# Designs tried in a protein design chat: VH-VL binders against Arf guanine nucleotide exchange factor SYT1 (SYT1). Part 12

Target 1, 216 residues: Arf guanine nucleotide exchange factor SYT1 (SYT1), of Saccharomyces cerevisiae (q06836r405to620)
Amino acid sequence: SRRSSSIVNALSSFVNLRSSSLSSSRQQHLQQQQQLQQKLDVSLEDLPPVPAPEFSDSCKDFLIKLAPYGKFIGIILTEKDDEFKKNCLNYLLTNCFEFKNDPLDIALRKLLMFLELPKETQQIDRLIMAFSFAYYKAQKSYSKKKGIECPWSNADQVYFIAFSLLMLHTDYFNPNNKSKMTKHDFVDLVHNDKYSGGNEIPMAVLTYFYENVTAK
Short names: E, the ipSAE of ESMFold2; O, the ipSAE of OpenDDE; V2, 0.75 times the mean of E and O plus 0.25 times the DockQ between their complexes.

## First folded at step 4 (VH-VL)

Design c2 (from s6 with heavy chain F102Y; framework fv_siltartoxatug; at its last look DockQ between E and O 0.46; V2 from the best seeds 0.00; counts 0 for: pae E 3.5 > 2)
Fold by ESMFold2, look of step 8:
Structure c2 (fold): chain C 216 residues (1-216), chain A 122 residues (1-122), chain B 107 residues (1-107)
Amino acid sequence: as target 1 above (216 residues)
Amino acid sequence: QVQLQESGAGLVKPSETLSLTCGVAGGSFSGYYLSWIRQPPGKGLEWIGEIYHSGSTSYNPSLKSRVTISVDTSKSQFSLKLSSVTAADTAVYYCARGHYDYWSGYRPFDYWGQGTLVTVSS
Amino acid sequence: DIQMTQSPSILSASVGDRVTITCRASQSISSWLAWYQQKPGKAPTLVIYKASSLESGVPSRFSGTESGTEFTLTISSLQPDDFATYYCQQYNSYPLTFGQGTKLEIK
């Protein structure tokens, strides 16, 4: 879809990610491959065929096999509704990203700087859902360790806000859209949604997200 | 260490424009937002509006037609202009700082200026 | 606009008393309710945020509770320093709105 393609291109300008859960040599390897692929504008079709998982592969084993694919790992792991690949994506997001100290907009930016968004709507949904689960779990675990209340009610709330931020970015930076979504419109849209708990987030917090997502 | 200080004329004639500045000392201007809040003598508090570093504003609808809030990031200053004032606009005017840091619990106003009385009188 | 209705307007109490001040929102505000203390000639000071969370440096005798759209501030054992005017304030929705205040006076 055109919106999905625009999202992949428009969000690529954000901060580079650093994996804290990998060894220094593996961390350096992944960072180098990501940077080279982005600088060279390499497509997935230009890389060798993606290996199939072997019967005995753990999630870690398969992710190591996917390391040469860099930013395309997210596309590969969301290509179909596959339980093993879903588990590998959860493993990746839980062990190779550090979300516990990040506002949601920064965490989403980190995700999209490391992983290219899929073009297909169902793949985008699987990626953002997995992200929201990993983000919520990290926030909840860290909050419990610190003895404080988690800021988020549940992963579905995180998913709704994350998707809203993605849609805001796409709308705001679409060169064909002359009537951009205003702060007032975005904040009201999200804050009026009681089904996913958007109404439980103060308007000032949503304003903060708007300002950060629309900043160039 | 962070301090907020209101400044401006304490006496304004009816129909003129009230103009105040809030200076921010000892802290970063980015990542916070400021609100203007007023309190008529012997009465309660009224939120006037807020402004972000970007210059984006939200105003109380009851005042929106008369209020302008602006920011000068080079001076770490926020300003309030309230046009066409009447005696009803006589109040202590506060600037206050808010957070949306989720580890701090999304607190609305944890730092306030000392306030400045503005009297609207002939 | 979300109207915040505070009661009582004036509360007379003695040192050592347990006092409660109530605030009702005209609509749901989730838990986004703050309590402020204001002494004469001074700016308000944040006491409670998110309905029940104590601001840093506030004595533990202060507590907040919520039930639906009704919120309470409780001081379990009143101290001389606690005589002041208290305001509730919702920060869920624009415009931000305050209750009309409760003056806590020495009996």
Scores: ipSAE 0.374, ipTM 0.735, lowest interface PAE 3.5, mean pLDDT 82
Fold by ESMFold2-Fast, scan of step 4:
Structure c2 (fold): chain C 216 residues (1-216), chain A 122 residues (1-122), chain B 107 residues (1-107)
Amino acid sequence: as target 1 above (216 residues)
Amino acid sequence: QVQLQESGAGLVKPSETLSLTCGVAGGSFSGYYLSWIRQPPGKGLEWIGEIYHSGSTSYNPSLKSRVTISVDTSKSQFSLKLSSVTAADTAVYYCARGHYDYWSGYRPFDYWGQGTLVTVSS
Amino acid sequence: DIQMTQSPSILSASVGDRVTITCRASQSISSWLAWYQQKPGKAPTLVIYKASSLESGVPSRFSGTESGTEFTLTISSLQPDDFATYYCQQYNSYPLTFGQGTKLEIK
């Protein structure tokens, strides 16, 4: 259909995004097209059965095969604990997304703009864990190249904060929740988690995330 | 280049509401935390609360039941209301700006207003 | 609340002296501490942020150090313009809290 053809074209461009030299104007156009594809009311059940990877497939080969599934790629790659699909997800997040100078909240919005969040907790965990690893790697490399301090100590710390931001968003925008989490509550919640290194995150960073996540 | 200026009544009667405004000139306050800080004569500094340009606030728990901070982005100003005042609320009131930077975690008060003395007396 | 305790409350010194003011946090605040200078009748002015970073325009004779929950502000060669009250402030958690102040006066 026109939709599947459009999605295939957008994702073929997306898979090659990091390797392509694009003007700012063309990057903006691509961004808008990808946002429009994400907003299409299409269910995974409306698409053909998901192909199984072939033994000879590289991660890039399999991701190209998944291009028609668009926003569902994250759900597909996290369906079960599978090494090849995990490697494909890591390839996607490392080579097809640009996170190097994005604050974590912006990077999360970027991720979720292109990939639908799974419904099962274990799948969400796999997606956000892979994202956190790719994000930390990008931030660490960027900081080293620029000679500035990396805001993050490790990928596990990123993972903890990423999940905390998702929970904050859910809590804040749930119409049934009459007692919203305040900025003070959020800082305290994160700082009280010494196991995950939340106590090491500056209040300035946490309050910045709070303002951005709760923004209308 | 950036200037903060407090204004409001310098004398407030006990049990009434103290009302102050801080004008911000010479730059946008988008991306800044705007705070009220007070200092009783001859004493130290006490943080009252803060506001972000979105209207999001945080208050010192010791004053939370009496404090309201609001922002008017169209006038580039933010205000403080402190209800049910007593002689203990007599102080110089400062507004101050804290700038956020994701990469540095920067948040100290780099610009302050000159302060305005508010006396609570009958 | 995090309590900030400064010592000494009053410090008497002469021009040319090396002076050190101490600030202790009641719990960990990492490096999220600032030092402010306040002259009589004036608003505080930022001197040091992130425990040891010198604010733009502040003379290089000012420096800050940290060791666990203990922080110091040092002036290596005191000038007449440096006689003032100094405050430390943590910005690690809510509510933001200040030390009680150290008055640096002429000996």
Scores: ipSAE 0.441, ipTM 0.747, lowest interface PAE 2.9, mean pLDDT 84
Fold by OpenDDE, look of step 5:
Structure c2 (fold): chain C 216 residues (1-216), chain A 122 residues (1-122), chain B 107 residues (1-107)
Amino acid sequence: as target 1 above (216 residues)
Amino acid sequence: QVQLQESGAGLVKPSETLSLTCGVAGGSFSGYYLSWIRQPPGKGLEWIGEIYHSGSTSYNPSLKSRVTISVDTSKSQFSLKLSSVTAADTAVYYCARGHYDYWSGYRPFDYWGQGTLVTVSS
Amino acid sequence: DIQMTQSPSILSASVGDRVTITCRASQSISSWLAWYQQKPGKAPTLVIYKASSLESGVPSRFSGTESGTEFTLTISSLQPDDFATYYCQQYNSYPLTFGQGTKLEIK
């Protein structure tokens, strides 16, 4: 949605403004990937050409074909704005990940442990959007089963917070960034966003997320 | 059962620093927000600030320049320092705790100390 | 800062009465409102959190409601032990802020 893109742009700009070089975002991304993923020195370019989906392929079939690509599956499925690939990503996140009992920061960590983060902002957006929907659905279902209130209002809120946490992580652990986002900056930025439901999350909870993400 | 107990000098001279300590017994600091709250005689409650177990602090802007909250996890206590006190700082000072759990959400001050009166007088 | 305005400041009632205290926030705080009871010479005690959740050990005669930025604490049937000062508190945003209090006294 237009709103989602705006938030992504705003947060990206915020992080980039604090980075000394245009290349810093890419470097930050790489660093984040390195921190979140085991140092696999293999790049997608080192792998065989990615197969194109066949018309007869279900998401399951296509994902089976992509299985050899492992952590790069997220990148492959978000490379283009393709409806089939989007559906496959949703299928993957819904059926191959277990988020129902995980706090958002933990779930996000799990996601990034198994899937390499794309380099391009648009791809990141696609990935996190898909994640957020899958996560929210799982959380809502779980909460209902347990007779408790869902911690999240909607998938957009989850998206916003997830994206924010990702940006925070990238900023905080980028050695090239001399000026790190402070707790107050993060909390205020997120909480003041009324459109994305950031204002519905107590600042204390946002503080919790900040502390957890920035914990060494 | 969790118990909070305030301790410190009940009398402070103007321009001096108020210093209080809160001991926390029967619980851990993990996941808790530890706050100082004060109540002038016959008046309402004012939140001073809080400290998270990591040492992260949040202060009331009205007092931020004068307030320092610290935590000593080894002693299971946290402290309040309020500098440059005036008669307006005369109050009962309470320590309290809040708690956040992902599934249960944020819970505000469920445990309080008994409070300690601090009088600012020459 | 978010201002919390309580009404009335003083409420006189009798045992057995149904009473309602209102708190209004100056801006949206979602459901992040708590109610406290304070007896003379004692620390406040948590009664309600998240606008309507009853704290453990608190009698069921206490209840909380929310409508927009307006919140209410209701005691369905006053007991002698309920006469105290009540405070609302928002914990949506820093600084945390309290209402001015409502003194519930015996008529």
Scores: ipSAE 0.902, ipTM 0.967, lowest interface PAE 0.5, mean pLDDT 90
ESMFold2, look of step 5: ipSAE 0.194; ipTM 0.651
ESMFold2 (binder alone), look of step 5: mean pLDDT 89; pTM 0.928
ESMFold2 (binder alone), look of step 8: mean pLDDT 90; pTM 0.937
OpenDDE, look of step 8: ipSAE 0.601; ipTM 0.812

Design c22 (from s6 with light chain W32N S93N Y94W; framework fv_siltartoxatug)
Fold by ESMFold2-Fast, scan of step 4:
Structure c22 (fold): chain C 216 residues (1-216), chain A 122 residues (1-122), chain B 107 residues (1-107)
Amino acid sequence: as target 1 above (216 residues)
Amino acid sequence: QVQLQESGAGLVKPSETLSLTCGVAGGSFSGYYLSWIRQPPGKGLEWIGEIYHSGSTSYNPSLKSRVTISVDTSKSQFSLKLSSVTAADTAVYYCARGHYDFWSGYRPFDYWGQGTLVTVSS
Amino acid sequence: DIQMTQSPSILSASVGDRVTITCRASQSISSNLAWYQQKPGKAPTLVIYKASSLESGVPSRFSGTESGTEFTLTISSLQPDDFATYYCQQYNNWPLTFGQGTKLEIK
């Protein structure tokens, strides 16, 4: 078998193994550890220049070339107007992460544990959108296999909630913010959305997400 | 097997504080919303309020000025205090859990205690 | 507060009958509605959640449907164990609110 195929399979297994045991409490501790480690880690500018994809590269080939860039892969693959990199991101999230047994908040933390969040708003949007479509696809497939109804209406609903959770985390843990978003504020923010289906999520489920995201 | 059990005084005098405890046995209550619901004799169900294991609460606005719900995770129990009671507060009081399981969805009250009758009388 | 209105208040039926109980919300609650069964002297038990999802361990003769703000609970072939009072409950908005109940009694 090709060494490349074995490496990608090993990465997938490693991600799945680490993620399958995550609980709310454990996920909270991992997020705090990840935040601490990020402040001490090297930046992308400290690494060799990112190679351009060869026209003969498959997504798998290019992801193997990017393996040394680790947490920066998300930043690299969200480059503007690059359809190949967009396809590679979708491949990564579909084949190298396992989300089928994860609540959305845990899956989002899993993503951000392994991939550093981009600084540019449009790149963040592309990353979270790609994550949300991969997550929804995995949930839909798993629900069908188990003979149960998928709790999500569509990928746009997942995207809206995931981005709302990211905004909540940023707001809540910003030391310059003297007034934190309350549980009531967050629930109202999400529940007022009729276009993406935020209004379809029970208030108790939104407060469940609030408590998990804001916990230390 | 998860069991919820209410306990507390069955008779409370008007103007005093009704105090009940719900013990959770057989399972973890971490990650669940724990509620108090009451049912006056011959009437329907009324939600009183809920608490998360972090201590975060939500109360029925009609009762908010009189209600306090608290949790003691070390004892696996949560409690209800309802102040300034009147005969209208005579009811069977239930504790119940709301459970969010991603695969099965949100169930608002998938498990209930047996209920305890509290009579408000002189 | 969202008002939940159940009909009928009392329903008389025989074993083997198909029965339907209706619940109407005063405003949109999406699919965030549950149905509970309560037998005399007992706590309620969850039957249906998310308008149409059958709770684990509940017989398949129970089903729920929704149409806008109108919800139904149907028992396709009534069994002796099914005679009880049924309550609907919305969990879309705080405060959580229940219908007034439908007593299903034997003819």
Scores: ipSAE 0.039, ipTM 0.611, lowest interface PAE 7.4, mean pLDDT 82

Design c6 (from s6 with heavy chain W103Y; framework fv_siltartoxatug)
Fold by ESMFold2-Fast, scan of step 4:
Structure c6 (fold): chain C 216 residues (1-216), chain A 122 residues (1-122), chain B 107 residues (1-107)
Amino acid sequence: as target 1 above (216 residues)
Amino acid sequence: QVQLQESGAGLVKPSETLSLTCGVAGGSFSGYYLSWIRQPPGKGLEWIGEIYHSGSTSYNPSLKSRVTISVDTSKSQFSLKLSSVTAADTAVYYCARGHYDFYSGYRPFDYWGQGTLVTVSS
Amino acid sequence: DIQMTQSPSILSASVGDRVTITCRASQSISSWLAWYQQKPGKAPTLVIYKASSLESGVPSRFSGTESGTEFTLTISSLQPDDFATYYCQQYNSYPLTFGQGTKLEIK
């Protein structure tokens, strides 16, 4: 009841940066979670065992149980190709994140501020795919409300670009890579992929993403 | 309304550096790409390069070894330096602003300066 | 680099005529093409962007179309003020490139 409400509010505030909406006791709980999550040397293996979902759990019920794990929630929900955990991740991304007014690079940065990127390729894929679906849905809704054209054709296009931005970041900040991908290289790479709809995205949008991703 | 205006020396000797400045008035510097474009007398348009308000640049590969574009946001201006000039660099030089908005998704040059003729001659 | 080729290089026409000029890209540029009008001694001005979108303040007699790598600029009823040189420009890929220009002159 009371504890569930406090945990739900803490999870929502953590994800949406709304800590000022919490009572003093809820703020203390959120601060404790933030301190744990912000430690440079803390890994999921260093924390108490992750609770397993119970047969009767809804996605909301399980997310409440995961609230204390904060930044590791993405890793937990993507550890297996599991329909229930995938539904929980989709619930989290559609109800606890606000993407409607964000360019893709800002939305991706927002995601990675609150959820630690998994190490395994398959887990990264599951996380970014779920993010892309939620982002596209939010953008489509926002564009319709404002009476403007949605810049995105579909969720797969968003997924391709989100992954391209993630790869650009990894390439650009790899200290062993002497030949960084240039803005021209990035635009050409994305525009050459007609199957994923990369050629449909304006150069202005791609160069904006490049500037922001490579900034720091 | 937005206004762009070029300024700088109209005569440059061969092998010297061509230097021009573009002043921007009446509009935002932030979120726009600012370009230099040239036109030799009686010929077509050639894109030289662009700069973002952060100082990030992109140059035409044909000119990259000789071109530097810089921005001074405190003075609302950006500048072009083209080194080792020859008679082939004689042209009218324009500055232009690219329209950019994430939701509109386009960047054609909607505002241009009046142009300034630079002659390379000894 | 993406080469932009305009045709014709010179077009002679009379007031009231319907005129069409063409621009061809050497590679796909989607819809990322603009058309500019340049009068003697003046800077170019934007007429069309995103292949077919009319710039604010430009008369409705101007229109643009696209078909693959072929783009056209059409003036439905030519006015005296329309005699100028027209340039297409792709903004799909770096470096940004312009066509060589089409001079629209009085017949």
Scores: ipSAE 0.289, ipTM 0.690, lowest interface PAE 4.7, mean pLDDT 84

